VHH binders against Uncharacterized protein YNL108C. Designs and how they scored, part 12

Target 1, 262 residues: Uncharacterized protein YNL108C, of Saccharomyces cerevisiae (p53929)
Amino acid sequence: AIENIYIARHGYRSNWLPKGPYPPPPTGIDNDVPLSEHGVEQAHELANYISKLDVKPEMIFSSPFYRCLETSKPTVEALKIPLYVDRGVGEWYKPDRPIIPEPATHEVMSKFFPSMISPDWEPSIIPSNKGETEEDIFERCHKFWPVFIDRVERKFPNVKTIMIVTHAATKSALGMNLLKFSSAKEPIDNKGTFIRNGSCAIDKFELVKGENESIPFEEREWKLTMNGNTSFLTNGEEMNWTFMNAFEAGSDADIKARRAAE
Key: E = the ipSAE of ESMFold2; O = the ipSAE of OpenDDE; V2 = 0.75 times the mean of E and O plus 0.25 times the DockQ between their complexes.

## First folded at step 2 (VHH)

Design q11 (framework vhh_7aqx_2)
Fold by ESMFold2-Fast, scan of step 2:
Formats: sequence, C-alpha cells, structure tokens
Structure q11 (fold): chain B 262 residues (1-262), chain A 123 residues (1-123)
Amino acid sequence: as target 1 above (262 residues)
Amino acid sequence: QVQLQESGGGLVQAGGSLRLSCTTSGFTFGSYAFSWFRQAPGEEREFVGAISWRGGSTDYADSVKGRFTISRDNAKNTFYLQMNSLKTEDTAVYYCAADYYSGYPYRGEYDYWGQGTQVTVSS
C-alpha cells in the first residue's frame, strides 16, 4: 500500500511578476501560463530538497497545466522517476469565469516536455468544464482519492511513496479530504493551523492505518507530517492562498488585490 | 577535474573596494548556485553571500548587506563578489563554493569549494 504522499504546489507564475509584458502561454491555452524565471528557480530548489530526503517519491502525478509540468521537471530529472498526468488534480476555476480552460492534450504536452510524460495513465476524475464551486472542488478531490489510490496500487503494487504536483486550491482540498475533514475551510488542529500553500510548498502525508491494499481507502488513516514546507526556498513562503481569499489562487484579480494591499 | 579558483584578493585601505572572482571548470556552470564564505583569523567560517543558479535571487549576511554584491557571468564560467566600503572587520580568507541547483545557501555541505583568497583591509 501507499505509505507516503507528497503534495506540492507549482512554482511562481510568470504573470505574478510586478511588470509585464508577460509571456503568452506556450500552449496558447487560456491561463496555461508558464513559471517565471524565479518559479523555475523554486522548482530546482524543490528538486534539490527532495533529492536529499530520506524517503523519496518513486513517481509523480502532475496536473496537466504547464506550470505544474514545469515545476515537476527538475525532480523528474534529479530522481529519474516516471511522471504521469492526471486531470483529477487540475486547477480550480469558478463557475462564473468567462472561459474554463481545457488543458493541453498528451500530444501537445509531449511537444513541450519530450520524454517526460508517461502515456499509460487515464484521468481518475475530470473537472467540470462548467467550473466548480468551493463545494464542487472539495467533492472532486473526495471522489478522486479512492479511484486514484486503487489504480496506483493495482498498476504499481510495490510503490510506497508518490508525489502529486498541483495548484493551491486543489492541494488544500486533497489534503483536507485525506485527513477526513468535510470542508477545506477548517483548521487541521485545535490551534487554528491551516494547510500552507506557498509557491513550491510541499506537504507530506504518512499512512497511520491501512497498510494492506485489501483495506478500503475510506478505512485508511493519514497524518500530515510536513505542512506546506518552504524552508528550502531562497525567498521562503510566497503567494500563500486559502479558501478564505476572495479570488481564485494566482488569478489576475488575486494578484491585483495583493498589490493594492501593499 | 572540477576546479574553483578565487582571484582578486589583496591589501586595501578601509573605505576602499575589491572585486573577487571565482573561475570554474569541470561542470555545467549554469546548473549551479554559488556562494562566498569567509574565515577571519581565530574565527569560524561564515556565510557572506549567495546567488541562485539562474541569477534571479541573491542573499547576503547582515554584516555585508548594502556593501557587497554577488553576480555571475555564465559565458565566462565565473562569478564575482564586489566588495565596497570595506572595513577592517572584513579581513579574512574568502572562499567560493558551488551547490547543484540550490537557490538557498545550504549552510552545511556544498558540492565544490575553492582554496581561498586572502583579503586584508588596513585602517
């Protein structure tokens, strides 16, 4: 059974820089923005950190968005592990957004990340093309886990440690579901602690109960042993986001609001 | 095969400037972050400054902020420490160091170290 799950947020986006012009998405897809040079630096710092951990990921499951693939690349290269794309850990878009981006196809992603993306993985769940409420993304991640873990353990029965590379809202929803909370807006303890979601922040979840694959996912118990760790980054935690924010994580509106508050 | 070689040290008066260089060979320069450390007589080695592997991020010890600037030249496989407004307390042997894809000065072990260059600041 899977014993360790790392969940990381992508690095600093090119459109988060104070001054443009910003590079267009390499894929031409709305919101499929690349990392800034600073974000690429964070991705390499993350890879360096992971390469020095005692318990290393044996494979990566990435969101199909360019920023998550770009964030994953240095770790794939450092550890020489396979990467699979699962749309089920893709970005959160609200229903009122004018366009809900369709992520790039495997063919398109493979042109930008040659020899990195393994072809033999179907999405565990597909996010709604009409956008998602806060309840919808939480429910997506709730449904994702049992399907995803069952498929990983059937295909890779000897794998104990995996890493997911995703987005701030998805990272919170995945983690809160894994800890069996009913909402992403709750603290994880009686001290008011929340999951931290800085750019290139990494969580670690460790299995407490349910080491046998015959035990249903719903009966397994997990503990959070790293919460949005950014101690290895030159600039520490940047761009933390929670469901208490008024705007979608890393959106143009979110960035405008952060800059106005300065 | 891997080598880091410091140059540019010497004797300078307080208030003066020096530029140290670290020339490297035997590895892919652009994939490494670089740092400067120093060791004064009778003291432990201390961190001075660092530059990330892409050059987009720098960090400095509080004692040198505003006076020292680290930079890199990928075309020359060389990185620099520009030292301005030097103080007698800056007297030390200065070492360059390299760490693979690190943007944070890992104050423990670095992949490669130079042999050091003496900087002496007189009053």
Scores: ipSAE 0.000, ipTM 0.215, lowest interface PAE 10.6, mean pLDDT 88

Design q13 (framework vhh_7aqx_2)
Fold by ESMFold2-Fast, scan of step 2:
Structure q13 (fold): chain B 262 residues (1-262), chain A 123 residues (1-123)
Amino acid sequence: as target 1 above (262 residues)
Amino acid sequence: QVQLQESGGGLVQAGGSLRLSCTTSGRTFSSYYFSWFRQAPGEEREFVGAISSSGGSTDYADSVKGRFTISRDNAKNTFYLQMNSLKTEDTAVYYCAAGPYWRSSYLKDFGSWGQGTQVTVSS
């Protein structure tokens, strides 16, 4: 059974730099933006940090978006572990967004990340192509977990530690569901603490109960032992996002509001 | 910024061996991918091999697979190219390069380059 789950946000996006113009997405897909040079450095710092952990991930499940694959790459190389793409941990897009991007196919992703992406994994859930409300993304992650964990444990019965590389909203929704909260807008404790989602921030969840694969996911208890850890990054926490924000994580509107506040 | 300095080039007979070194300075050594390129007289600069930030993964051009080995010593901030079973066609100026992308063979992806070191393989 799975005993440890790391969940990390992608690194600093190229379109988050204070001044454009920004290069077009490598895939030509709307919003499929690559990391900035700074974001690539963060991804290497994350890989270095993970390589020094006592409990290391044995495989990575990444969002299909370029930034998440790019973020995962140094860790894949450092640990020599397989990477699978699962659309179920993909980006959150609101229903009123003009275009809901369809992520790159396995063939297209493999052209940009040759020999990195393992082919034998089906999506645990596919996000709506009409966008998602805040309630929809939370429900997607609620449905994701039992399907995903069951499939991982059946295909890889000896694996105990996995890592998911995803986006700010999805990271929060995944974590809050794992901790059995009813929404992504709740604090995780009585002190008002939220899950932290800086660029390349990493969470760690450890199993408290449910070591046996016969125990349904719904009956397992998890504890959060790292909350959006960025202590290993040279610039620390950047671009933190929560569902209390008015804007999509990393959108142009979000960036403008954040920069104006600073 | 990453600064790169090459050493170890020279003259060697076909079938011989040489080891090239590239020393690096700056905050980004552990976070960067390091590569070797070479440029033969009158030719364009071509990829030779690369090593990951952990040192656990390497990649080589088909022409050098099985003969060349890339390695790194993080304690010395140095990475190496061990060249065995050298052929006259291996004669070139060898460059070390650092960049943020793994497995890139494109010159534009590298922000830091060494000065180059001459390797001459005689028949």
Scores: ipSAE 0.000, ipTM 0.104, lowest interface PAE 19.8, mean pLDDT 85

Design q15 (framework vhh_7aqx_2)
Fold by ESMFold2-Fast, scan of step 2:
Structure q15 (fold): chain B 262 residues (1-262), chain A 125 residues (1-125)
Amino acid sequence: as target 1 above (262 residues)
Amino acid sequence: QVQLQESGGGLVQAGGSLRLSCTTSGFTFSDYAFSWFRQAPGEEREFVGAISWSGRSTDYADSVKGRFTISRDNAKNTFYLQMNSLKTEDTAVYYCAAVKYYSGGYWTDSDFDYWGQGTQVTVSS
């Protein structure tokens, strides 16, 4: 049974830099943006940090978006662990977005990340192609967990530690569902603390063991022992996002608002 | 509105047993994790044990492991501390506490939303 779950946000996006021109998405897909050089450096720092942990991930499940695959690559190479793509941990897009990006196919992703993406993993849930409200993405992550954990434990019965590489909104929704909250907008404690979602920030969730090891996912209890840790990054926490923000994480509107505030 | 009330304290001889109860009202009992803390005369308040919202996970201070057991009864809106093999150093005021928004890790005083008034436990040699 899975005992440890790391959840990390992708690194600093190329379109987050204060000045363009910005590189076009390598896949040609709208919003499938690559990391900046700074983001690639963050991904290497994340890999170095993970390589020094006592409890290391045994496999990675990544969002299909280029930035998440790029963020995962240094860790895959450092630890020599398999990476699977699960569309269920993909990006959040609001319903009023003109076009909801369809992520690259396995074949297209494999052209950009040769020999990295393991075949034979079906998505645990597929995000709506009509976009999602805040309630919809929270519900997607609620439905994701029992399907995902069951499949991981059936296919890899000896695996105890996994890592998910995803996006800010999805990371919050996944974590808040693991902790059995009813909304991604609730604080996690009585001090007003929220899950931290900086670029390349990493959470750790540990299973709180019950009397029986073979219990359904819905009955399992998880504790958050690392909240959006960025202490290993040279520049610390950058681009933190929560559902208290009005904008899609890393969207053009979000970036414009941040630049206006600076 | 919210209330936590301890009961079951008293005087007991070393090697004896006591069962403390904490009865709660004003919230949905099954959504809360619960803990017992104690404070000896002239000392700081310390963690004793905790039980998760589902009741399947428990944590204990090293000083009480194997002797104390925490449990909960959702039907009665009550949780318990069964204290066995009591020692004179277990003498303290025992407090029950409840928390909904606990993020995991270590149990500290500041993590709890609601507290009882305390019940005295005195263990004589």
Scores: ipSAE 0.006, ipTM 0.294, lowest interface PAE 10.9, mean pLDDT 87

Design q16 (framework vhh_7aqx_2)
Fold by ESMFold2-Fast, scan of step 2:
Structure q16 (fold): chain B 262 residues (1-262), chain A 123 residues (1-123)
Amino acid sequence: as target 1 above (262 residues)
Amino acid sequence: QVQLQESGGGLVQAGGSLRLSCTTSGFTFSSYAFSWFRQAPGEEREFVGAISWSGGSTDYADSVKGRFTISRDNAKNTFYLQMNSLKTEDTAVYYCAAGSLEEYLRSGYFDYWGQGTQVTVSS
């Protein structure tokens, strides 16, 4: 049974820099933004940190968006572990956006990340192409977990530790569902703590109960033992986002609000 | 069918003012961020100004800051560039663009572009 789940947010995006021009999306897809040079450095720092952990991931499941694949690459190289793409951990887009970006196909992603993306993994759930409300993304992650865990344990029965590389809203929704909360806007404790989602921040969830594959997902208990850890990054926590923010993670409004607060 | 159409360009003397409009159709105006870009003869397209989907934030190129103002009117599905204290160096074809919040400051990678409108500033 899966005993440890790491969930990390992608690194600092190129379009978060205060000055353009910005590099084009490598895939040509709008919003399929690559990391900045700073974000690539954060991805290397994350890989170095993971390489020194006592319990290391045995495989990575990444969002199909370029920034998440780019964030994953140094860890794949350092640990020599397989990476699979699962659209179910993809980006959150609000329904009022007329066009919801379709992520790159496996063929396109493989051209940009040769020999990194393992074949033969079907998405556990496909995000709506009409966008998602806050309730919809939370429900997507609720439905994701039992399908995803069952498929991982069936295909890789000896694997105990996995890592998911995703986006701020998705990371929060996944974590809050794993901890059995009813919404992404609840604190995780009685002290008002929320999941932290800085760029390249990493969570760790450990199985408290449910060591056997025959125990249904609903009966498994998980504990959050690292909350959005960025202690290994030279610049620490940057671009933290929660569902308590008024703006979409990484949006223009979000970026401007953060810079005004600095 | 998505369309962006610029208007308000023309010939003006240095020190004068012009207001450019970009009228849009075919998408939910309030869900988009908007930008103005310009391209002078023989030069690459450059960023001029941007306004967020909420209208709560604006940004400008250093060369136009304090002289140009971007605004939006959601009821009219139109956004504007008010150009004051025009200089001969402002002569260019001006393009309006609409895109996601994450892409509004990026040239060439917006969801939609207008056809362009000529602005000529004479000495």
Scores: ipSAE 0.000, ipTM 0.142, lowest interface PAE 16.6, mean pLDDT 85

Design q18 (framework vhh_7aqx_2)
Fold by ESMFold2-Fast, scan of step 2:
Structure q18 (fold): chain B 262 residues (1-262), chain A 124 residues (1-124)
Amino acid sequence: as target 1 above (262 residues)
Amino acid sequence: QVQLQESGGGLVQAGGSLRLSCTTSGFTFSYYAFSWFRQAPGEEREFVGAISGSGGSTDYADSVKGRFTISRDNAKNTFYLQMNSLKTEDTAVYYCAARPWYKSLYGSNEYDYWGQGTQVTVSS
């Protein structure tokens, strides 16, 4: 049974730098933006941090978006672990967005990340191609967990620790579902704490072993032991996002609003 | 076209604080990791502190650890050295230096670019 789950947000996006020109998406897909050089630096810092942990991930499950694959690459290389793509941890897009981008195929992703992406994994859930409300993404992550963990434990019965690399909204929805909250807008404690989602921030969830011995996944209890940890990053926490924010995480509107407030 | 320019040096009294800035121009700030070095009168250049791109670390010379803090602001293409609890022995010319993030923190030969230096004088 899985005992430890790391969940990390991708690194700093190329379009978040104050001056362009910005590189176009390598895949040509709308919103499939790469990391900035700073984001690549954060990804290496994350890999170095993970490589020094006592409990290391044994495999990575990444969103199909370029930024998440790019964020995962240094950790894959440092730990020599397999990476699978699961569309179920992909980006959140609102239903009123003009285009809901279809992520790159395995063939296209493998062109940009040769020898990194394992072909033997089917998505645990496929996000709606019509976009998602806040309730929809929370429900997607609610449905994701039991399917995903069952498949991981069936295929890899000896694996105890996994890492998911994803996006701010998805990271919050995954974590809040794992902790059995009913929405992503609730605080995780009585002090108003939310899951932190800085670029390359990493959460750790640990199984509560004394109460969840050999029980079905839906009945297991998890505790959050790292909340959006960025202590290992040279610049610390950047680009934090929660469902209390007005705009989609990392969207042009989000970036414009943040810069206007500076 | 690539430039590093220090600012914020000057005269301060012992126990005071001073913040040095290093502004960069002509290249991608987020590709580079940055360090501060200093050279006291009649002494060799010494490492002061570094903020690494690779390895997720800040590192400081033992003589300044706990008093100095290095930070960077990628949006402003600037990095900083916050100097607190200054001592007369901190008097030196301070240099900022840039290396590609994948190079080692240690060794001045790993740094591709250097500023002109800024004088810091700490009076009793």
Scores: ipSAE 0.000, ipTM 0.083, lowest interface PAE 23.1, mean pLDDT 85

Design q19 (framework vhh_7aqx_2)
Fold by ESMFold2-Fast, scan of step 2:
Structure q19 (fold): chain B 262 residues (1-262), chain A 121 residues (1-121)
Amino acid sequence: as target 1 above (262 residues)
Amino acid sequence: QVQLQESGGGLVQAGGSLRLSCTTSGETFSSYAFSWFRQAPGEEREFVGAISWSGRYTDYADSVKGRFTISRDNAKNTFYLQMNSLKTEDTAVYYCAAKTYYSPRYLYDYWGQGTQVTVSS
């Protein structure tokens, strides 16, 4: 059975820099934005940190968005582990967004990341093409876990440690579902702690109960042993986001609000 | 577009040291990651070392690890390969190469003309 799950947020986006011009999305897809130079640097720091951990991921499951694939690349190279894309851990878009971007196909992603993306993995769940409310993204992640874990354990019965590379809202929703909370807006303890989602922040979840592969996901118990760790990053935590924020993670409104507070 | 020019090659005795330089012109130097490659007669071109755009990350081929050091000087638009404890098998034409940070193509976009390094016994 899977005993350890790492969940990381992508690195600093190119369009988060204070001054453009910004590079267009390499795929031409709306919001399929690459990392900034700083974000690539964070991705290398993340890879270096992971390479020194006692318990290392044996494979990566990434969001199909360019920034998540780019964030994963240094870790894939350092550990020489396979990477699969699962649309089920893709970005959160609200229903009122004019266009809900469809991520690049496997063929297109493979042109930009040659020899990195393993074939033969179907999405565990596909996000709505009409956007998602806060309840919808939480429910998507709730439905994702049992399908995803069952498929991983069937296909890779000897694997114990995996890593997911995703986005701020998705990272919170995945983690809160894994801990069996009913909402992404609940604190995880009696001190008001929330899951931290800085750029290239990494969570670690460890299995407490349910070590037998025959035990369904719903009966397993997990503990959060690393909460949005950014201690290995030169600039520490940047661009933290939670569902308590007024604006979508990394949106134009979010960036303007943060800069106004400076 | 960036243009690259190697210098510092030459003849050196085994056990000696040599420093290669690669000067750049064109686009902003700090926007590029840089690498050194080499090609010995009758062999394929092989990777030697790389330095990231920020200078914080370096990678080396196993054959040169501990002997060679790559560095960059943004003020001089130049990056270097310091080669210590040279061996006869280090004899090759050395090429500098550059790529941009947001193009994850696994391919270097710009190349120098090469500089010959000959290590004698």
Scores: ipSAE 0.000, ipTM 0.145, lowest interface PAE 17.2, mean pLDDT 86

Design s1 (from a01 with T50Y S59Y; framework vhh_7pa5_2; at its last look DockQ between E and O 0.01; V2 from the best seeds 0.00; counts 0 for: pae O 8.6 > 2, grease 27.6 > 24.2, off the site)
Fold by OpenDDE, look of step 3:
Structure s1 (fold): chain B 262 residues (1-262), chain A 122 residues (1-122)
Amino acid sequence: as target 1 above (262 residues)
Amino acid sequence: QVQLVESGGGMVQPGGSLRLSCAASGFTFSSYWMSWVRRAPGKGPEWVSYISGSGGSTYYADSVKGRFTISRDNAKNTLYLQMNSLKPEDTALYYCAKGYYRWSGSYYFDYWGQGTQVTVSS
């Protein structure tokens, strides 16, 4: 059974920089923006940090979006572990968005990341192409976990530790589901703490109940032992996002709101 | 210094209504999300409702949806909670809380008031 799950947000996006021009998406897909140079640096710092952990991920499951694969790349290279793409951990898009981006195909991504993406992995769940409400993404992640974990444990029965590289909203929703909350808009403690989702922030979840893989996922219990860790980043936590932002993470609206709040 | 002062609590019968207020000072009120949180005896805090700085976005716990309405008057630096169709299970100390929202910061509610008691009993 899977015993440890790391979940990391992608690095600092190119379009988060104070001023443009911003590079177009390499894939040509709207919102599939690349990391900034700073983001790439963060990704390497993340990889360095992970390489020093006592419990290291044995494989990575990444969002199909370019920035997540960029974020994953240094870790893959450092640890020499396989990477799979799962659409189930893809980006969150609201229904009112004019365009709901579809991720690039495996074929296209493999051109940008030669020999990095392992084939033969079907999506555990497909995000709605009509967008998702906050409830929808939470439900997506709820449905994702049992399917995903079952597949991982069946295909890789000896694997105990995995890493997911994803987006802020998805990271939150995934984590909150593991902790068996009813929504991602709840604090995880009495102090009102939310899961922290800075760029290249990493969470760790440890299995505390249900070590036997025959135990259904729904009956398993997890604890959050690392919440949005960014201690290994030179600049610390940046661009933290929660559902309390009320905007898509990293969107123009999000950035505008952040600036207004400063 | 951040200060939050709740008022409007009291005792009501089931089905009754109350309107809570929270007077805020010491920060740019309109720039922050605000929340109502309640704590019943022997239970942990329950997050009741959230509202964005502008008031354009509101969120409710399932337990209060359709019954409670969160609002704010930014000109008065005041947060409100209209509570209708109150139930015994709504009995709790109600707190207003200030959101923590910044470019590079963590997200939680960093300041709480002293609370106002709401008791729903026949």
Scores: ipSAE 0.012, ipTM 0.248, lowest interface PAE 8.6, mean pLDDT 90
Fold by ESMFold2-Fast, scan of step 2:
Structure s1 (fold): chain B 262 residues (1-262), chain A 122 residues (1-122)
Amino acid sequence: as target 1 above (262 residues)
Amino acid sequence: QVQLVESGGGMVQPGGSLRLSCAASGFTFSSYWMSWVRRAPGKGPEWVSYISGSGGSTYYADSVKGRFTISRDNAKNTLYLQMNSLKPEDTALYYCAKGYYRWSGSYYFDYWGQGTQVTVSS
């Protein structure tokens, strides 16, 4: 049974730098933006941190977007663990967005990340190609979990610790569903704490032991023991995003609003 | 599944103009950056121009800046290259490509059309 779930956000995007010109996406897909050099360094710092943990991930499930694969690469290399792509942990795009990008195919991803991406994993759920409301992304993550964990436990019955590499909105929706909240906009405690989603921030969810180890995944209880940890990053927390923000995480509008507020 | 069909090539005199078209099918055209790449006789491929999925960003090789204009019509799944002030050195087979242009100045294209021939001579 799965006992530990790490969930991390991708590193600092190249289009988040103060001024361009910004590189075109390596895959040619709109919004499939690579990490900046700073983001690549964050990904290495994340891998170094994970390598020192007492409980290490045994496999990674990544969003198909370039930035998440790029963020995962140093950890795959450091731990020598398999990586699978699951579209179910992909990016959130609102329905009014002019383009809802389709992520790269396995063939294309493998050209950019040779020998890194394991075959033989079907997406647990496919995000709508017409975009998603806030309620839709939360429901996608609600439906994702039982399908995903059932498949992981059937295919890898001896695995206890996994890591998911994803995006800010998806990371919040996944975590809030694990904690059995009804919305990603709720605080996790009575002090107004939200899940933190800085670039390369990592959460840890641990199974509450006892009876929960033997019951179906949907009925298991989880606790959040690490909330968007960025203590291992040289520059600490950057680009935190929550559903209280007015714009999509890391969008041009989001970046403009952050700079105007500074 | 993916198909790219170029058209609009031909023979033209120096200083003339041609408009190339590329009809795309088998993928969500508006979600991809698209490129024009050319191959002159006896030479390797040379990247010419690159356009974002929305059409909001365009890039050009130094050899064609100010003379060529890349554009797209996402409703028609069509990519265009308007070529003005053509020179003999523009003579090449022009390919429409589904683009994977790297920031480091390298490029990688996963699909190429068959090409359309452009000949600039008197």
Scores: ipSAE 0.000, ipTM 0.351, lowest interface PAE 12.3, mean pLDDT 87
Fold by ESMFold2, look of step 3:
Structure s1 (fold): chain B 262 residues (1-262), chain A 122 residues (1-122)
Amino acid sequence: as target 1 above (262 residues)
Amino acid sequence: QVQLVESGGGMVQPGGSLRLSCAASGFTFSSYWMSWVRRAPGKGPEWVSYISGSGGSTYYADSVKGRFTISRDNAKNTLYLQMNSLKPEDTALYYCAKGYYRWSGSYYFDYWGQGTQVTVSS
């Protein structure tokens, strides 16, 4: 049974640098932006941090987008653990986009990450191809968890700890669903704390001990024991985002707004 | 079925101009970065230019920068290459391509058109 879940956001994107030109997406898919060199460094720092944890992930489930696979790669290499792609932890795109990007196929991703992506894993859920409101992505993540966890536990009954590599909005929605909130726009405690979603930030959710003998996923209780940790990163927290932001995380509009706020 | 059909090539004097077009079908054109690639006699494929799905980001090989302009019309599913100040070295079969770009500058393209010949000679 799964007892520990790490959820990490991909590293710093190439198009977040102050000046272009920026590299085109390796997959040729619009918005499938690769990491910057800085983001790759963050991914290595994350892997080093994870390799020293007492409780290590035994497998990774990654978003199909290139930057998430790039972020996962150093950890796969350091820990020698399997990685699967699940579209259910994919990026959030608002419905006002004229075109909703679709991720690369397994075949295409495998050309860039040879021998890294394990076969035979179906998506737990597929994000809408018409975009998603904030309520829609929260609902997607709500539906994702029981389907996903059931499959993980059936296929890997001896695995206790997993890591998900995803995007800021999805990370927040996944975590808030585990904590049984009905919205990602709420604080998680009486002190106004929000889940932190910096680039390469990592959460840890732990199953509450003493209640889990054999209960349905919906009845399980989780606690957040590590909130958006970036202490292992040379530059600390960067590009933190929450649903309080008016723009999609890390979008051109978000970057322009951050620059203009000064 | 992905199809890419190039047109607009021809023979032109040095210093002249040509505009290439590529009609795309069988995929969601606006979702993909598109390339112009050329193959000169006796050489392998050489990347010329790359454009984002929206058209907002463009990239050029050093040999053509300032002379060539890539653009697209997503309503018409058409990619363009405006070539000005043409040189004999630009003589090549020009392809519209859909595929993959590696950060190291290497390219892998799954789909190519049949190409349109550009010949620059006096």
Scores: ipSAE 0.033, ipTM 0.550, lowest interface PAE 6.6, mean pLDDT 89
ESMFold2 (binder alone), look of step 3: mean pLDDT 82; pTM 0.827

